# VH-VL binders against Protein RESPONSE TO ABA AND SALT 1 (RAS1), part 37

Target 1, 230 residues: Protein RESPONSE TO ABA AND SALT 1 (RAS1), of Arabidopsis thaliana (Mouse-ear cress) (o04515)
Amino acid sequence: MPNTSSSQSFTIFVDGWLIRHRYFVEQLMCASSLDETNRISLEEQQSLVAQFLSHCLQYYQEKFASVSLAGDNVFTFFCPPWFNSYAKLILWVGDFKPSLVFKLTEVSVADLTRHQKDRISSLKSETRRKEREVMRDFALVQQSVADPPVMLAARRVGAVGMVDGEETDLEEAMEVLKAGMAAAMNNADQLRCSTVGKVVEILTPPQAIKVLRTIGQLHLRLRDRDQERA
Below, E stands for the ipSAE of ESMFold2; O stands for the ipSAE of OpenDDE; V2 stands for 0.75 times the mean of E and O plus 0.25 times the DockQ between their complexes.

## First folded at step 13 (VH-VL; framework fv_ramucirumab)

Design k28 (from k25 with heavy chain H102Y, light chain Y93S; at its last look DockQ between E and O 0.90; V2 from the best seeds 0.78)
Fold by ESMFold2, look of step 13:
Structure k28 (fold): chain C 230 residues (1-230), chain A 122 residues (1-122), chain B 107 residues (1-107)
Amino acid sequence: as target 1 above (230 residues)
Amino acid sequence: EVQLVQSGGGLVKPGGSLRLSCAASGFTFDDYAMNWVRQAPGKGLEWVSGISWNSGYTYYADSVKGRFTISRDNAKNSLYLQMNSLRAEDTAVYYCAKGDTYYLFETAFDVWGQGTMVTVSS
Amino acid sequence: DIQMTQSPSSVSASIGDRVTITCRASQGIYSWLGWYQQKPGKAPKLLIYDASSRQSGVPSRFSGSGSGTYFTLTISSLQAEDFAVYFCQQAYSFPLTFGGGTKVDIK
């Protein structure tokens, strides 16, 4: 009875990805050491930043593939088993809100120049606007499945039980919703990748190392499944 | 008027060196990542290198890594490409390019220089 | 590296024809794709950015669509000045890469 689903395959991928993620967080912690005698070269810092971003892109590339082929399993990406219970309290469209990166930058970097602050402030406004657009587009999908045919079928199931043909109407509405959910997830992930990449590029490599360390550490704490294995 | 004006180029023997220059005007050069794109005669486009607004990040196509160095001087609104150990396959028209965004990624090139020809032959 | 595959490699069409050019990415690139027109001896000209957004000054007969791995450029009513080679370009990851080009000839 083997069951294959894109969300189950993605869960297995995440387990392996987290092992590599722990390695990168360790490297970021080492590179951000305050011991100036042992500080790695600028070129090595650039390389570590590039490697960590590539590692993160691999996660979203696999997620994109999995969501694109999800069919019935798209819902699982909105309530993901690879996040612990505490992380689920702050999810936005199945993962962290892109704007979180601005708070993590503020906490991690004490030496932003005025030019960098202005660039980040503008990016923050742009990101918030795009977050609203993602939510607006998803809301339109939700509204389309609440149109009268779906509402009539749903009300009859809830109130009087199924009538001939209503399961087919409900199934059609669910397929529209699943397609809209996949699109919303992909748009949200695009904004997540865009925002992190842009913040990193505004920063110097030493500053980016500190931000990526904070991001990486938080991801480990909120994706660590020790509680859920107990 | 947004412009990129290129200079440099020419004929060089294999193993030689050249430095390409690109002077920018009409936009805030300091805010934008900059790129080099080349096109061999009769062939398609190949991205060569890019540099972030503050030079903090540089990227290269594998075919030029270790031989080419991208740089910029924001005080002079200028972008450079130092090309060393040139090979016949480096023969191309080289364009400097500005993206429609400030960034090296998520960008399309909305302003191009006029192009400079680099010919590597014995 | 992300391979960008354009189709067709060339097309001959008459004035007024609708022409569609396809670009496929070897992996998902979201909407981070640009389309360019290049005439002989000239630098490329940006037509479409972000997969579907028309660059300022580009005629409305040019439109782009797609996301993920499959993208199209459509010229709704071909004009004589549209003779050129057209390229797509991904902006998702380094190295940035272009498609092989599509030559559009006016018959």
Scores: ipSAE 0.796, ipTM 0.914, lowest interface PAE 0.8, mean pLDDT 87
Fold by OpenDDE, look of step 13:
Structure k28 (fold): chain C 230 residues (1-230), chain A 122 residues (1-122), chain B 107 residues (1-107)
Amino acid sequence: as target 1 above (230 residues)
Amino acid sequence: EVQLVQSGGGLVKPGGSLRLSCAASGFTFDDYAMNWVRQAPGKGLEWVSGISWNSGYTYYADSVKGRFTISRDNAKNSLYLQMNSLRAEDTAVYYCAKGDTYYLFETAFDVWGQGTMVTVSS
Amino acid sequence: DIQMTQSPSSVSASIGDRVTITCRASQGIYSWLGWYQQKPGKAPKLLIYDASSRQSGVPSRFSGSGSGTYFTLTISSLQAEDFAVYFCQQAYSFPLTFGGGTKVDIK
């Protein structure tokens, strides 16, 4: 069986995941409707929130597994083929920026209490700080590639071929890079999950449903390939 | 001093009910998620239930779902666990556990109650 | 449910020994892992949160490491008060789950 690359396997997973995702988004849309006739019970709302979060976590779980096994394919996850052109413009470490959730919250929820706003503000500050940390770590990983030994090896490969021992050094450097990149991706994904989860917990179930709807819809838009053909 | 003080528990027959209480002090109670964890005699720890800071979300282990109800009264700095339809398997020391953050997710339990023994026996 | 598997189930060590306990998750949980110490007849005590962050008041001889599916608790130099049962706990998803525990006994 042709060893499907980790990215290919993940793409296949995403296709199936998106089917379920659409269903959830529809449910969230219905649940967020102001029409009293479509109002679901608080327990049902809580259940829907929990199910959707679980659904989202499944995505990142599978991604984590794929990234961990990707080897050289880890780089593909930084510019994923499953995202459309628009998505690629707004990508932060392979997906949406965690702090985007706060903007989405702001547009989705009009009736935040003062206490909720304060909590969200604090969380936002924390999230931004963590984003900077992720970026610093990512930058350090990238800088390691520019280290003189690696660059010299790379130059030699282009000019005269690799000298004995340099191949091993380059391979080691690449492994370090890959590992660092994978770690950065995982940290970013953790921050995404954490941020969404925390926002949800600050909010009431009805408020959370509105935000999750928006997030869900955004995910669909980022993965819609048909928009590129129009 | 940050403290959780538990009350309730005791001996009950199968099918019976008990209510556990946990009184919090020394911290802003409504800033933290709260949890119940139990430990059967000579066994490991089992998470039972969790409740968000504003009671907006509650979670249960499958083993207790539909039988147990977690609740809190932030005005009284109190956490509760209503246990109905008790079974022999529910016999354990029950601990009230404070989350280290506002959130149920990504939380560790930084403060624990002293524990309350619940014995379900015929 | 996420299963947490601790290894070993028990370890006998001497004072001054380095003790290492491992916890494996059935799936990736990032760094959302805590370590607890429990002494007989007492409630658990938090030692490590977020896989590697030491709780306030916890001695420096305790350290946590790991991410994803593999985690480690290390006691660099075992003290007399460290003989206890240790548990890992994941905070990734509900239901929250604990490892089976590791008993550290005196040799």
Scores: ipSAE 0.686, ipTM 0.857, lowest interface PAE 0.7, mean pLDDT 91
ESMFold2 (binder alone), look of step 13: mean pLDDT 93; pTM 0.949

Design k29 (from k25 with light chain Y93T; at its last look DockQ between E and O 0.93; V2 from the best seeds 0.80)
Fold by ESMFold2, look of step 13:
Structure k29 (fold): chain C 230 residues (1-230), chain A 122 residues (1-122), chain B 107 residues (1-107)
Amino acid sequence: as target 1 above (230 residues)
Amino acid sequence: EVQLVQSGGGLVKPGGSLRLSCAASGFTFDDYAMNWVRQAPGKGLEWVSGISWNSGYTYYADSVKGRFTISRDNAKNSLYLQMNSLRAEDTAVYYCAKGDTHYLFETAFDVWGQGTMVTVSS
Amino acid sequence: DIQMTQSPSSVSASIGDRVTITCRASQGIYSWLGWYQQKPGKAPKLLIYDASSRQSGVPSRFSGSGSGTYFTLTISSLQAEDFAVYFCQQAYTFPLTFGGGTKVDIK
């Protein structure tokens, strides 16, 4: 347990979390493959769903704590070493895009009722709106620090050298950006947890098990080491 | 103009049973999760149980798990709490509650029933 | 379980005072927090949902703020009808939990 920064500590946490994650994915695969005569009870299905969601919340709770303490290291959460190289090319605010869950539901569940379809469609629209709000709010933080104060300080460093007032202006702008990045990450993660939880509640337990199996398998593929991706 | 009207409280001895009812009106009941919250005399609020819109998911506080059963009948716009093996510690005013969202989580309770007193004493 | 710790447990204030009530969660709960007002013999009344959004019909003197683990309810200028008990409530994970309450008394 050699930890020098919050992002390094979180990477170590993820290793242990992934071991437990593989266990849950196997349980979801087993439960979803049983025919109707061998299917586990509704209570057992509800319990498996609850346990998997709790396992996922543990990940985000530990991430929340790590991002809150990140300081300068908040930048590494946007390019995280706990994802493989392919996954890093498709990230949204350092992790999967919340609305991906709707595609995963579509490919995993074949028996949605009309009422479920209507609720999922409404949730999808709400989720897309909130995704835009997250991006807009973060863009406003970036704009507030990239406007004249930061540009003036950067020009002065390059041309005339630094005086104390200019150095503290740049340091203050960087602290605003770091705080904004942490807030954006937390808002994005909140939307991720919200969207998955809401989709699960719309679904029956058997349907949810199929979606969570697909989500869990994707999580493994995005977090497998590059040499282990197969 | 959402209403939750409760019934079914009373006095029982330890080990007894009661069933609480909550009749809903003024909203699309079967789109919403529903909850029970209790308040012991002179004490704070304690969430007891919740049930999802289609009964697919039910949750219970540890203090009542195995003894209480939440259920709903969407055709009758009604929520129920079956309370078995009652203990003195279950003495409280019980409220049914609807959230500001359709869900069991990420919600605050924007509509409450009038409350039903349950007293468990020898 | 997520412990919700309210501070203070009681506050004595005069009409017109600004009152701030604090709620701390034992772990991060995002913005999934509500605030309630309860008067004797009545059901709780929702004031604030989603940490900072005012419920319809709630006066503008009530405001909520915070995210993560630290939240506040502020009453900018107390009125006579505001003397009551106030509760916070998290909606992040089960069991849903309430703070212990804050009694706002006349000074």
Scores: ipSAE 0.795, ipTM 0.911, lowest interface PAE 0.7, mean pLDDT 87
Fold by OpenDDE, look of step 13:
Structure k29 (fold): chain C 230 residues (1-230), chain A 122 residues (1-122), chain B 107 residues (1-107)
Amino acid sequence: as target 1 above (230 residues)
Amino acid sequence: EVQLVQSGGGLVKPGGSLRLSCAASGFTFDDYAMNWVRQAPGKGLEWVSGISWNSGYTYYADSVKGRFTISRDNAKNSLYLQMNSLRAEDTAVYYCAKGDTHYLFETAFDVWGQGTMVTVSS
Amino acid sequence: DIQMTQSPSSVSASIGDRVTITCRASQGIYSWLGWYQQKPGKAPKLLIYDASSRQSGVPSRFSGSGSGTYFTLTISSLQAEDFAVYFCQQAYTFPLTFGGGTKVDIK
């Protein structure tokens, strides 16, 4: 059986995941309706939030597993084929920027309390700080590729071929790079999950449903390939 | 000093009910998620339930879902666990546990109560 | 549910020894892992949070490492007060789950 690459396997997973995702987004849309006649109970709202978060976590669980096994294919996750052209323009370390959640919250929820605003502001500051840390780490990993031993090896490969021992050095350097990239991806994904989870907990269930709806819809738009044909 | 003081518990027959209480002091109670963790005699730790800072979200272990209810009174700096339809398997020391962050998510438990023994026996 | 598997279940060591305890998660949990120490008849005490962050007041001989599915608690030089049971705990998703525990006994 042709060894399906990790990215291919993940793509297959995402296709199935998106089916369920659409269902959840529809549920969130219904639940967020201002029509009191269609309002679901608080318990049902809590359940819906929990289910959707679990659904989202499943995505990142599978991604984590795939990234961990990807080897050379780890680079594919930084420019994922499952995202459309628009998505690729706004990608931060292979997915949406964690701090985007705050903008989405701002547009989704109009009735935040002062206390909620303060907590969101604090969380936003923390999230941005962590984003910078992720980016620094990522940059360090990238800079390691430009280290003189690696560059010398690369130059020699182009000119006369690799000398004995250089292949091992290059391979080692590549492994370090891959591991670093995978780590950066995982850190970014962790921050995404953390940020969404924390925002949800700051919000009431009705407010959270509105934000999660927006997030869910965004994910659909980022993966819609048909928009590229228009 | 940050402290959790527990009360309640005791001996109850199967099918009976108990209410556990946990009084918090030394910190802003409504800034933190709260949890219950239990430990059967000679066994490991089992998370039972968690509640968000504003009671907006509650979570339960499957083993207690539908039988236990976690609640809090922020004005009284108090956490509660209502336990109904108690079973022999519920016999354990129950601990009140404070989250180290404002959130249930991604939290460790940095402060613990002294524990309360619950014994369910015929 | 995420299963947390600790290894070993028990270890006998001497004062001054290096002790290493491992925790494996059934799935990736990033760095959302805590370590606890529990002495007989006492409540657990938080040692490490976020896989590697040491709780305030915890001696420097305790360290945590790892991410994803594999985590380690290390006691660099075992002291007399360190004989206890240690638990890992994941905070990735509900229900929160603990490892089975590791008993550190005196040799």
Scores: ipSAE 0.718, ipTM 0.866, lowest interface PAE 0.7, mean pLDDT 91
ESMFold2 (binder alone), look of step 13: mean pLDDT 93; pTM 0.950

Design k30 (from k25 with light chain G28S Y93S; at its last look DockQ between E and O 0.73; V2 from the best seeds 0.75)
Fold by OpenDDE, look of step 13:
Structure k30 (fold): chain C 230 residues (1-230), chain A 122 residues (1-122), chain B 107 residues (1-107)
Amino acid sequence: as target 1 above (230 residues)
Amino acid sequence: EVQLVQSGGGLVKPGGSLRLSCAASGFTFDDYAMNWVRQAPGKGLEWVSGISWNSGYTYYADSVKGRFTISRDNAKNSLYLQMNSLRAEDTAVYYCAKGDTHYLFETAFDVWGQGTMVTVSS
Amino acid sequence: DIQMTQSPSSVSASIGDRVTITCRASQSIYSWLGWYQQKPGKAPKLLIYDASSRQSGVPSRFSGSGSGTYFTLTISSLQAEDFAVYFCQQAYSFPLTFGGGTKVDIK
């Protein structure tokens, strides 16, 4: 069986995941409707929120597994083929920026209490700080590629071929890079999950449903390939 | 001093009910998620239930779902666990546990109550 | 449900020994892992949160490491007061789950 690359396997997973995702988004849309006739019970709202969060977590779990097995393909996850052109412009470490959730919250929820606003503000500050940390770590990993030993090896490969022992050094350097990149991705994904989860817990279930709807819809838009043909 | 003081528990017959209480002091109670964790005699720890800071979200272990109800009164700095339809398997020391963050998600338990023994026996 | 597997279930050690306890998760939990110490007849005590952050008041001989599915608690030099049962706990998803525990006994 042709060893499907980790990215290919993940793409296949995403296709199936998106089917379920659409269903959830529809449910969230219905639940967020102002029409009293479509109002679901608080327990049902809580359940819907929990199910959707679980659904989202499944995505990142599978991604983690795929990234861990990707080897050289780890780089593909930084510019994923499953995202459309628009998505690629707004990508932060392979997906949406965690702090985007706050903007989405602001747009989705008009009736935040003062206490909720304060909590969100604090969380936002923390999230941004963590984003900077992720970026610093990521930058350090990238800079390691420019280290003189690696650059010298790269230059030699281009000019005369690799000398005995240099292959091992380059391979080691690449492994370090890959590991660092994978770690950065995982940290970013953790921050995404954490931020969404925390925002949800600051909000009431009805408010959370509105935000999750928006997030869900955004994910669909970022993966819609048909928009590129128009 | 940050403290959780538990009350309730005792001996009950199968099918019976008990209510556990946990009184919090020394911290802003409504800033933190609260949890119940139990430990059967000579066994490990089992998470039972959690409640968000504003009671907006409640979670239960499958073993107690539909039988137990977690609730809180922030005005009274109190956490409760209503236990109905008790079974022999529910016999354990129950602990009230404070989350170390405002959230149920991504939290550890930094403060624990002294524990309350619940015995379900015929 | 996420299963947490601790190893070993028990370890006998001497004062001054280095003790290492492992916790494996059935799936990635990133760094959302806590370590607890429990002495007989007492409530658990938080030692480590977020896989590697030491709780205030916890001695420096305790350290946590790991991410994803593999985690380690290390006691660099075992003291007399460290004989206890240790538990890991994941905070990634509900239901929250604990490891089976590791008993550290005196040799």
Scores: ipSAE 0.773, ipTM 0.884, lowest interface PAE 0.6, mean pLDDT 91
Fold by ESMFold2, look of step 13:
Structure k30 (fold): chain C 230 residues (1-230), chain A 122 residues (1-122), chain B 107 residues (1-107)
Amino acid sequence: as target 1 above (230 residues)
Amino acid sequence: EVQLVQSGGGLVKPGGSLRLSCAASGFTFDDYAMNWVRQAPGKGLEWVSGISWNSGYTYYADSVKGRFTISRDNAKNSLYLQMNSLRAEDTAVYYCAKGDTHYLFETAFDVWGQGTMVTVSS
Amino acid sequence: DIQMTQSPSSVSASIGDRVTITCRASQSIYSWLGWYQQKPGKAPKLLIYDASSRQSGVPSRFSGSGSGTYFTLTISSLQAEDFAVYFCQQAYSFPLTFGGGTKVDIK
């Protein structure tokens, strides 16, 4: 009896996506290491940036579709099997924290102008505010299902004399929680994509290639299937 | 007072060229992405092109890609659109526009120029 | 390209009527949608940004709602000055695109 789910379908998608991802990271590494005499044109650099961002967007678009169909499987997306065991310990709402991009920018780019630094600082503040909003909204969903009606229904499941009406109330509360989890992930993913896109726009194409290379390398380390026990 | 004041335009034969200008005032021009939007007579709005705050990224509608070049001069608070190989279907009022955010995306156009008519006719 | 489908193409209404204009995106644009009003011979004017936020100076009778692929602009009590063409615009991905427009005629 095969057990198929939206998270299993997404895991298969990720395998193919990672093959393409390794190809893009190699392109970013090559482009960022070339000297002036061998450097690709500015137009080609912008094209590579756009292609990598589109590749990343494809991942989140497929994730959104999979999460929307997840039903009971939405919990798997918060601790996803397509991330290795180390990555799962540092996830924020199922993936990297959007503000991580700012640290990756600092370590990847040596030649930020003062104007760029000011713009990035402002964006960092905005991003952290939006991160708090995602967490606040999810906390409100958790509170709405953890209030007395849900706890009373859960207690009644274990008591003698259970009736279908009480079980149905618990099932409805769990559906609200699952919908809230899916919404939180969708909002978090939007913020991830938005933040990377805005950082890239603040940077020049050569600077953006260095940052995207670092992001891409990190994503490979977080998604490699090399989990083992000691 | 935030303003976008446009100049340029006119009548050109097919295959000709024109350069549109847009002068900005009342805001920090070099913090904002800028855009061109056009409207053919009696028709709707079509986004034409956008340029990031530092000119690092430029985007074009497919209908103009390869023929039009967006540029900016932040020292002069000015936005430009170089239009080459003009066709009859490029006939429109061209607007420059500033977004409510600093960025090319996730933005709505809160300030518009007065419009500049471009007519391409033999 | 994200296609923006606007309906109706025109509407005729009396002063005081409630008017609703619909905009559908061919793909999710989250909340990155703007609404514009354009009067003859004038540049468009921003009414709503982020799907539901009113631009400064826009009367409270204008409201926007929606997310994802389905959005509405509502004029709760139509006034004589609201005769115009209305456009939606997605700002999520390039090329940025507008709806085809809705002409509102006031009787």
Scores: ipSAE 0.746, ipTM 0.886, lowest interface PAE 0.9, mean pLDDT 86
ESMFold2 (binder alone), look of step 13: mean pLDDT 93; pTM 0.951

